# Designs tried in a protein design chat: miniprotein binders against D-amino-acid oxidase (daao-1). Part 29

Target 1, 310 residues: D-amino-acid oxidase (daao-1), of Caenorhabditis briggsae (a8xj44)
Amino acid sequence: IQERIPDSVVTIIAEKFSPNTTSDVAAGLIEPYLCDDDVDRVISWTKSTIQRIQEYMNEGNPGAESQEQSGYWLQSVKSVPKWLEVMKNVKILTGNELKMVAKRPEHKFGIFYTTWYLEPTPYIKWESDKFLKNGGKIKNSKIQKIEDVEKEFGLFDVILNCTGIGARHLIGDNEVFPTRGQILKVKCPSVKHFFIDDQFYALLNDTTITLGGTADRHQWDRTINPKISEKIFQENCKNIPSLRSAQVISSHVDLRPSRVTVRLEAEPDSKVIHNNGHGGSGITLHWGCALECVELVKKVLAGKPGISKI
Key: E = the ipSAE of ESMFold2; O = the ipSAE of OpenDDE; V2 = 0.75 times the mean of E and O plus 0.25 times the DockQ between their complexes.

## First folded at step 19 (miniprotein)

Design Y2 (from W4 with F29L E76S W77A R98E; at its last look DockQ between E and O 0.90; V2 from the best seeds 0.00; counts 0 for: pae E 3.3 > 1.5)
Fold by OpenDDE base, look of step 19:
Structure Y2 (fold): chain B 310 residues (1-310), chain A 103 residues (1-103)
Amino acid sequence: as target 1 above (310 residues)
Amino acid sequence: STEQAEDMIKRAHELMQEAKDLINKGDPLRAYRILYKAERLMQDAKEIATRGSPDIVERLIDTAERILSRALLLISAWRPELARLMLKRAQELVDEAEKILES
């Protein structure tokens, strides 16, 4: 918003901030999920996000933990997802190549490709620093209802709802539900490629590997299940035998704010814009969605003179 | 009531079939929406069935619901064909549950 609407004063209000958010524990692999009616829209958001990541990488910030990552995506059924068009070094594995990589009978089709990963914590810091430098404000507050925003912080010209699971309470969006994911963070320096199959994944970060994982729709339980952790570990070891020597660092449970589709829209005759329900694609889509939000903001602000408070 | 649960299960079964057809037509997103409704029905049915149906029916419904959930996730992960296969299995379980409830 600040970059595209220079005459704006933007305030972020949140209960929790990095490094204590759901995003902070994400693996940060760029791979979109089908979460919108328009597949091309999802791809477009992804492309825009990749561009932003490249900018982030090029600035060479100390601690910029974002790099290209390559690996194997194996399936039990042949399917070539459209999002491969935004990836690099895409190769559909031949039968012989698949035999060399397959670790299970279910591995019947495979793709090798290069994508990006983005460590959320340092990236969020980078964005936040820019935001603050440009005059943005951050307020730590728990807002119960959207109506309370203006009562507490004064009148705004536009209000953006990015509250994730909180949208259920904040605005009564009952279409938002959690998808519970449990993951492991491990250290295993010898692993150089990601490995994703129908059920499990090993995704590389700078110093750790994210092993996953579960995805339980409508599950609110945030408690780590040790049996699930053990299963995640053992099953990923089958895919990548070298993981047997890995050091387990931590376990995490996140509740991904999910909807049937991403809600990126302005309410009719309202100053409220929603950007919510990204599920597991929050990092993958975040910048693309933000750019679209800007356009919605512009529409809402059309005809309003002066400095816009957002 | 058991009858309500049966109706819900039946409707869920129909929705699963529609979803499969949509996947076959290359419309996985519409399939997803339909399956989402089916999942809700199955959840409701499970709650009702727990009160008056045989244990086996509850288990079947629970398993079918889990499969539906997995199918939804697979569609989201760009694997609609695999989701279709799972839906077939879910339908079989639902069919079995229906038969038991009708007996």
Scores: ipSAE 0.526, ipTM 0.793, lowest interface PAE 1.0, mean pLDDT 87
Fold by ESMFold2, look of step 19:
Structure Y2 (fold): chain B 310 residues (1-310), chain A 103 residues (1-103)
Amino acid sequence: as target 1 above (310 residues)
Amino acid sequence: STEQAEDMIKRAHELMQEAKDLINKGDPLRAYRILYKAERLMQDAKEIATRGSPDIVERLIDTAERILSRALLLISAWRPELARLMLKRAQELVDEAEKILES
């Protein structure tokens, strides 16, 4: 909002901030999920996000040393989705190339491609620093009802709801639900490519590798299950044998704010705009969705007789 | 109780078939929405089966529900053809559970 509506005063209200958010433990790899009826819009959001990441990298910011990473997507049933057109160096593996990479009988098709990576915490800091430098305000508060925002903090011209899973409680959006994922962070510098198959993944961060493979819809349990961590590790070692020497750092549980479709809309006859339900694609889609929010804010402001902040 | 669970898994089976047809027509997001309804039915059926059905039926319903949940994830990950194959297996488990309940 600040960058595209220059006379605006923006306040962010949240209970938790980086480095203690779900986004801070994310892998940071750019890959979109199907979350909107308009496939081209999902791809456009991804392109906008890549462009923002390139701006971040071109400014020479800390933690932007790795601009690109490449890897393998192994499949039991061939899928070549349209979003691959956004990626670099896309190659469908030939029979001999597949034999060299495949580690399981179900690895029947393979795609090699290059995408972008961000370390989430430094990136979020970069965005936050720009926000504060431009006069943005941050408030640490847990809001129980959206009506309480104005009671506690004063009147606003527009209220943006970006609360993720919390929207269930805040505004009664029961279409958002958690998808529980458990991940393992390891150090193994010898691994140079990401590896994704039908069940497991190894995604490269700057200094660590995120090993994953669970996604449990409608599960709220935040407790780390050591048996799941062991399975994630062992199964990824089958895909990438050099991981057997990896240093295990930590395990994490991620409750992704899943929704059938992303909610990116203005509430009718209201100053509330919703931008929520991005599931596991929050980083991939964030800038494109933010740009659409700017347009919604402009429409809400243009349609109103006048609003003042106190 | 077991009659309720049988009706729920029959309806879920029909919804899974409709979703497979939608995937073949190239409409995976509508298939997702139909399968979401099937997932809720299977979750409800599992709850009922825990209280009153043979252990084998509960296990079949639980396994089918987990496969259905996986299929929903695959559709969102742009892999509806793999989801369609998993739905076939979920339907087979539901059919098996139905036969036991009808006996």
Scores: ipSAE 0.369, ipTM 0.721, lowest interface PAE 3.3, mean pLDDT 77
ESMFold2 (binder alone), look of step 19: mean pLDDT 86; pTM 0.868

Design Y3 (from W4 with E76A R98E; at its last look DockQ between E and O 0.82; V2 from the best seeds 0.00; counts 0 for: pae E 3.7 > 1.5)
Fold by ESMFold2, look of step 19:
Structure Y3 (fold): chain B 310 residues (1-310), chain A 103 residues (1-103)
Amino acid sequence: as target 1 above (310 residues)
Amino acid sequence: STEQAEDMIKRAHELMQEAKDLINKGDPFRAYRILYKAERLMQDAKEIATRGSPDIVERLIDTAERILSRALLLIAWWRPELARLMLKRAQELVDEAEKILES
């Protein structure tokens, strides 16, 4: 908002901030999933996010290292989705190339491509530092109801709701539900490519690899299950044998804020704008969705209602 | 009641078929919305089955629901053709559960 609406005063209110958020443990690979009717809109959001990451990279941030990475997506049933148009070096594997990388009978089709990644914690710090330098304000508070915001912190012209799974309680959005995911972080510097198949993935960060994964819709359990961690590790070792020697660092569970569609809309006849429900693609879509929020904010400030249900 | 659970899984089966047809027609997002409804029906049927149905029926419903949940994720991850194949398996389990409930 600060960058696109000059003279605005922006306050962020949250119970938890980086490095203690769910985004801080994410792998940070740029890949959209189908979360909206309008596939071109999802692709546009992804392109905007990539451009923001390129801005981050161009500043030469020493702890940031958002970089390109390449890897393999192996499939049992061929799919070549439209969002690959945003990626670099896209190559459908030939029979010989597939044979060289396939590790399972179900690896019947393969795509090699280059995308981007970011380390979430340094990136969030970069954005937060810019926010604070531009006069932004941060308040640490747990908000029980959206209307309590103004009781505790004063009147605002616009309120943006980006609360994720908390939107169920905060505003009664019961269409938001958790998708439980468990991941494993390992060190194995010899692995240079990401690897994704129908069930498992290995995604590269600067010094670690994120191994996944599970996605269990409507599951609230935050407890790490060691049996699941072992399965994630062993199955990824089948895909990438050199992982057998990897140093296991940590396991994490997160409840992804899933919704039938992303909610990016202004509440009717209200100053509240919602940007929520991104599931596993929050990083991939974040900047594009933020840019659309700017347009919704402009409409609310001008007295024009904006409604987007998708 | 077991009759109530049978009606729910029959409707879920029909919705899964509609979603498979939508995937074939190239409309996976609409299929996703239809399958979301089927998922809720299967979850409700499972709850009823635990209260009054044979253990085998509850297990069939539970397994079918889990496969349906995976199909929803596959569509979201741009793998609708794989999801369509998994829906066939979920429908087979629902058919088996229906046969047991009818007996």
Scores: ipSAE 0.344, ipTM 0.703, lowest interface PAE 3.7, mean pLDDT 76
Fold by OpenDDE base, look of step 19:
Structure Y3 (fold): chain B 310 residues (1-310), chain A 103 residues (1-103)
Amino acid sequence: as target 1 above (310 residues)
Amino acid sequence: STEQAEDMIKRAHELMQEAKDLINKGDPFRAYRILYKAERLMQDAKEIATRGSPDIVERLIDTAERILSRALLLIAWWRPELARLMLKRAQELVDEAEKILES
């Protein structure tokens, strides 16, 4: 918003901030989920996000790595996702190539490709620093209802709802539900490629590997299940044998704010804009969605004074 | 009522078939929306069935619901063919549940 609407005063209000958010524990691999009727829209958001990541990479952030990551995506059934068009070094594996990589009988189709990963915590810091430098404000507050925003912080010209699971309470969006994911963070320096199959994934981060995972729709339980953790570890070891020597660092459970479709829209005759329900694609789509939000903001602000409070 | 649950299950079965057809036509997201409706119906049916249906029906519905949930995820993860295979299995379970309820 600040970059596209220079005369805006933007305030972020949240109960929790990095490093204590759901985004902070994400693997950060750029791979979109199908979350909108318009597949091209999802791809476009992804492409825009990749561009932003490249900007982040180019500015240089020692110790806050965003890098290209390559690896194998194996499936039991042939499927070529459209999002491969925005990836690099895409190779559909031949039978012989697949044979060299396959670790299970169900690995019958495979793709090698290069994508990007984004460490969420340092990235959020980078964005936040820019935000603050540009005159943005951050307020720590728990808002119960969207109507309380203006009562507590004064009048706004536009209100952006980017609340995750909290949208259920904030605005009564009962279409938002959790998708529970359990993951492991491990250290295994010898692993150089990601490995994703039908059930499990190993995704590389700066110093750790994210092993996953579960995806349970409508599950609110945040408690780590040790049996699931063990399964995640053992099954990923089958895919990547070198993981047997990995050091388990932590286990995590996150509740991904999910909807049937992403809600990226302005309410009719309202100053409220929604940007919610990204599920597991929050990182992958965030910048593309933000850009679209800017356009929505501009529409809402049409005819209003040059200085806008958002 | 048991009758209401049966109707919901029947409708869910129809939706699953429609979703499979859409996947076959290369429209997985429309399939996703339909399956979401099916999942909701199965959830509702499960709640009703627990009050008066045989235990076996409840188990069948529960299992079918779980499969539907997985199928939805698979579509979202750009694996519609796997979802289609799972839907076939869910349909079989639902069909069995329908037969029991009709008896």
Scores: ipSAE 0.551, ipTM 0.798, lowest interface PAE 1.0, mean pLDDT 87
ESMFold2 (binder alone), look of step 19: mean pLDDT 84; pTM 0.837

Design Y4 (from W4 with F29M E76A W77M R98E; at its last look DockQ between E and O 0.88; V2 from the best seeds 0.00; counts 0 for: pae E 2.9 > 1.5)
Fold by ESMFold2, look of step 19:
Structure Y4 (fold): chain B 310 residues (1-310), chain A 103 residues (1-103)
Amino acid sequence: as target 1 above (310 residues)
Amino acid sequence: STEQAEDMIKRAHELMQEAKDLINKGDPMRAYRILYKAERLMQDAKEIATRGSPDIVERLIDTAERILSRALLLIAMWRPELARLMLKRAQELVDEAEKILES
């Protein structure tokens, strides 16, 4: 918003900030889920995010050259989704190529491709530094109800709700539900490609590998289950034998804010705009959805007496 | 009651069949929305079966619900053909549960 609406004053209000957020431990691989009725809209959001990552890379940030990542997607039943059109180096594996990569009988079809990944903590710092430099404000607070924002922090022309699973409590959005995911972070520099099959994945970060995972719909338990972590490790070792020597660093659980479709809309006759419910695709879609939020903000401001368009 | 659970799993079975047909027609998002309703019915049926049904019926409903939940995830991951295969298995388990409840 700050970049696209000059003369705006933007305040971010959150209980937690980087490096202490769930996003800071995410793998950050660009790969969209089907989370909207319009497939082309999801693809457009993904393209916009890739463009923002390219801006981040072009500014010469440390590690920018490692923001592209290649790997394998192995499947028991063939699927070649449309979103692959935005990826680089897409190759459907031949029989010989598949035989060299497959590690299980169910690895019957394979796709190699190059995508982008977004190392979360440095990227969030880059965006936050720009926000603050341009006059943005940050407030550290836990808000129980959306109505309390103006009571505690003063009047705002527009309020954006990006609260994830918290929207259930803040505005009663019961269509948002958790999808519980457990992951394991390891160090194993010898692994050079991501590897995804029907049940497990290994995704590369700058210095670690994120091994996953689980996706349990409607599960609220944030407790790490050591048996699940052990299974994630052992099953990924079957896919990538060199992981047997890996140093295990940590386990994490997140509750992904899932919805049948993303909620990206203005509340009727209100100054509240919702951008929520991205599930496991929050990183992949974040910039594209943010750009649509800018257009919604412009429409809300244009409808108010005494506020000039910016 | 056992009758409520039977009605719920019958309806969920019908919704799963409709979703499989939609997947075959190339409309996975409509299939997803229909399966979301089926998932809710199966979750409710499981809760009822825990209190008033034979243990094997409860286990069949639980297993079918878990398979249905995975099918929803697979559609979201752009794997509708694999989801359709899992729905076939979930329907088989619901059929078994229905037969036991009817007898």
Scores: ipSAE 0.424, ipTM 0.744, lowest interface PAE 2.9, mean pLDDT 79
Fold by OpenDDE base, look of step 19:
Structure Y4 (fold): chain B 310 residues (1-310), chain A 103 residues (1-103)
Amino acid sequence: as target 1 above (310 residues)
Amino acid sequence: STEQAEDMIKRAHELMQEAKDLINKGDPMRAYRILYKAERLMQDAKEIATRGSPDIVERLIDTAERILSRALLLIAMWRPELARLMLKRAQELVDEAEKILES
């Protein structure tokens, strides 16, 4: 918003901030889920996000924990997702190539490709620093209802709802539900490629590998299940045998704010814009969605002169 | 009532079939929306069935619901073909549950 609407005063209100958010524990791999009726829209958001990541990488921030990452995606059934068009070095594995990589009978189809990963915590810091430098405000507050925003912080020209799972309470969006994911963080320096199959994934970060994972729709339990952790570890070891020597660092459970489709829209005759329900694609889609939000903001503001409070 | 649960299960079964057809037609998102409705019906049916149906029906519904959930995730992960296979299994379980409830 600040970059596209220079005469705006933007305030972020949140109960929790990085490093204590759901985003902070994400693997950060750029791979979209099918989360909108318009597939091209999803791809467009992804492209825009990749561009932003490239900008982030190019600024050479010390600790810019974002790089290209390559690896294997193996499937039991042949499927070539459209999002491959935005990836690099895409290769559908030949039969012989697949035989060299396959670790299970279910690995019947495979793709090698290069994508990006984004360490969420340092990235969020980078964005936040820019935000603050440009005059943005951050308020730590728990808002119970969207109506309370203006009550507590004064009048806004536009209100953006990006509350994730909190939208259920904030605005009564009962279409938002959690998708529970459990993951492991491990250290295994010898692993150089990601490995994703129908059920499990090993995704590389700077110093750790994220092993996953579960995706349980409508599950609110945040408690780590040790049996699930063990399964995640053992099954990923089958895919990547070198993981047997990995050091388990931590286990995490996150509740991904999910909807049937991403809700990116302005309420009719309202100053409220929603940007919610990204599920597991929050990082992948965040900048593209933000850009579209800007356009929505502009539409809402199209008759209001002067400095806009957002 | 058991009758309500049966109706919900039947409707869910129909929706699963429709979703499979949509996947075959290359419309995974429409399939997803339909399956989402099916999932809700199965959840509701499960809640009702737990009060008066045989234990086996409850287990079948629970398992089918889990499979539906997995199928939905598979569609979201751009694997609609695999979702279709999962749906076939869910339909079999639902069919079995229907037969038990009708007996």
Scores: ipSAE 0.610, ipTM 0.836, lowest interface PAE 0.8, mean pLDDT 88
ESMFold2 (binder alone), look of step 19: mean pLDDT 87; pTM 0.871

Design Y5 (at its last look DockQ between E and O 0.91; V2 from the best seeds 0.00; counts 0 for: pae E 5.3 > 1.5, pTM E .595 < .8)
Fold by OpenDDE base, look of step 19:
Structure Y5 (fold): chain B 310 residues (1-310), chain A 111 residues (1-111)
Amino acid sequence: as target 1 above (310 residues)
Amino acid sequence: STEQAEDMIKRAHELMQEAKDLINKAEELGDPEKLMFRAYRILYKAERLMQDAKEIATRGSPDIVERLIDTAERILSRALLLIEWWRPELARLMLKRAQELVDEAEKILES
């Protein structure tokens, strides 16, 4: 918003901030999920996000290493997703190449490609620093209902709802549900490629590897299940044998804010704009969705004179 | 009531079939993702019905029916995720399995 609407005063209100958010524990791999009937829209959001990541990389922020990551995506049944068009170095594996990589009978089809990963915590810091430098404000507050925002902080010209799972309470969006994911963070420096199959994934981060994982729709339990952790570890070791020497660092459970569709829309005759329900694609789509939000903000602000409070 | 659960299961079965047909059609078309996403929306409705049916079944249906519905719901949930992950063929296979379990549950409830 600040970059596209220079005469805006933007305030972020949240109960929790990085490093204590769901985003902070994400693997940060750029891979979109099908979350809209307009696949080109999803791809466009992804492209925009990749561009932003490239900008982030080019600024060379110390300790904020977003980089390209390459690896194998194996499947039991052939599928070539359209989003591969935005990836680099895409190669459908030949039969012989697949034999060299396959670790299970279910690995019957494979793709090698290069994508990007984004460490969420340092990235959020980078964006936040820019935000603050540009005159943005951050307020720590627990808002129960969206109507309470203006009661507590004064009148706004536009209100953006980006509350994730909290949207159920904030605005009564009962279409938002959790997808529970359990993951492991491990250290294994010898692993140089990601490995994703139908059930499990190993995704590289700066100093750790994210091993996953479960995806349980409508599950609210945040408790780590040690048996699941063991299963995640053992099954990923089958895919990447070198992980047997990995050091387990931590286990995490996150509740991904899921919907049937991403809700990116302005309420009719309202100053409220929603940007929610990204599920597991939150990082992948975040900048593209933000850019579209800007356009919605401009529409809501159309005809309103002066400095806009957002 | 058991009758309500049966109706919900039957409707869920119909929705799963419709979604499966859409997935099959998507494979033949140049824009498969649109049809896949339509299938996803349909399956989401089926998932809700199965959840509701499960809640009702726990109150008066045979234990075996409850287990069948629970398993079918889990498989259906996995199929939904597979569609999100751009794996419609595998989702179709999962849907087939879920339908078989639902069919079995329906037969037991009708007996």
Scores: ipSAE 0.681, ipTM 0.869, lowest interface PAE 0.8, mean pLDDT 87
Fold by ESMFold2, look of step 19:
Structure Y5 (fold): chain B 310 residues (1-310), chain A 111 residues (1-111)
Amino acid sequence: as target 1 above (310 residues)
Amino acid sequence: STEQAEDMIKRAHELMQEAKDLINKAEELGDPEKLMFRAYRILYKAERLMQDAKEIATRGSPDIVERLIDTAERILSRALLLIEWWRPELARLMLKRAQELVDEAEKILES
């Protein structure tokens, strides 16, 4: 909002901020998923996010040197989705190339490609520092109802709801549900490529590797299951034998804010705009969705004279 | 009641078949975006029905029926994830397996 509506005053209200958010533990790999009727719109959101990553990279920020990575996607059934056109260096593996990489009988097809990723905590800090430097305000509060925002913090011209799974409580959006995923962070500098198959993945961060995964729709349990961590580790070691020497750092549970479709809309006859339900692709889609929010804010403000607060 | 659970899994089975037909049609026509998304939304409705059927079955159905419904629901949830992540062919295979389990549960309930 600040960058595209320069005379705005923006306040962020949240119970938790980085480094203590769900986003801080994500792997940050750019991979879109099907969340809208219009696949080209999803691809456009992804392209906008890649452009923002390039801005971050060009400024020499922390983690900028690690924003491109390459790896393998191995499949039991061939799939070459349209979103691969956004990626670099896409190559469908030949039979001989596949034999050199495959580690399981079900690895029957393979794609090598280059994509982008974000180190979440440094990136969020970069965005937050820019926000504060431009006059943005942050308030630490737990809001029970969206109506209470103005009771506690004063009147705003527009209210953006970006609350993730909290939207179920805050505005009664029962279409948002958790998808529980458990991941394992390890340190193994010898691994240089990401590796994804039908069930498991190893995604590279600057100093760690994120091993996953599970995806359990409609599960709220945040308790780490050690047997799941062990299975994630064992199965990834089958895919990448070098991991057997890895140092295990931590386990995490992620409750992804899933929705049948991403909710990116203004409430009818209201100052409230919703941007939530991004599931496991929140990082992939975040900037493109943010740019659409700017257009929605402009529409809401068209009925109000003067400079507005956001 | 057991009849409510049976009606719900029968409806869920119909929705899964409709979604499978849409996925097949999307592949044949070479324009998968809208048809695939429509299949996804239909399968989400089927998932909700299976969750409701499981809840009812826990209260009054044989344990084997509850286990079959639970297993089918989990496979259906996996198929939804595969469609989300652009793997419709693998999702179709899993939908076939979920339908087989629903058919087995329906047969037990009818006997």
Scores: ipSAE 0.180, ipTM 0.630, lowest interface PAE 5.3, mean pLDDT 74
ESMFold2 (binder alone), look of step 19: mean pLDDT 79; pTM 0.765

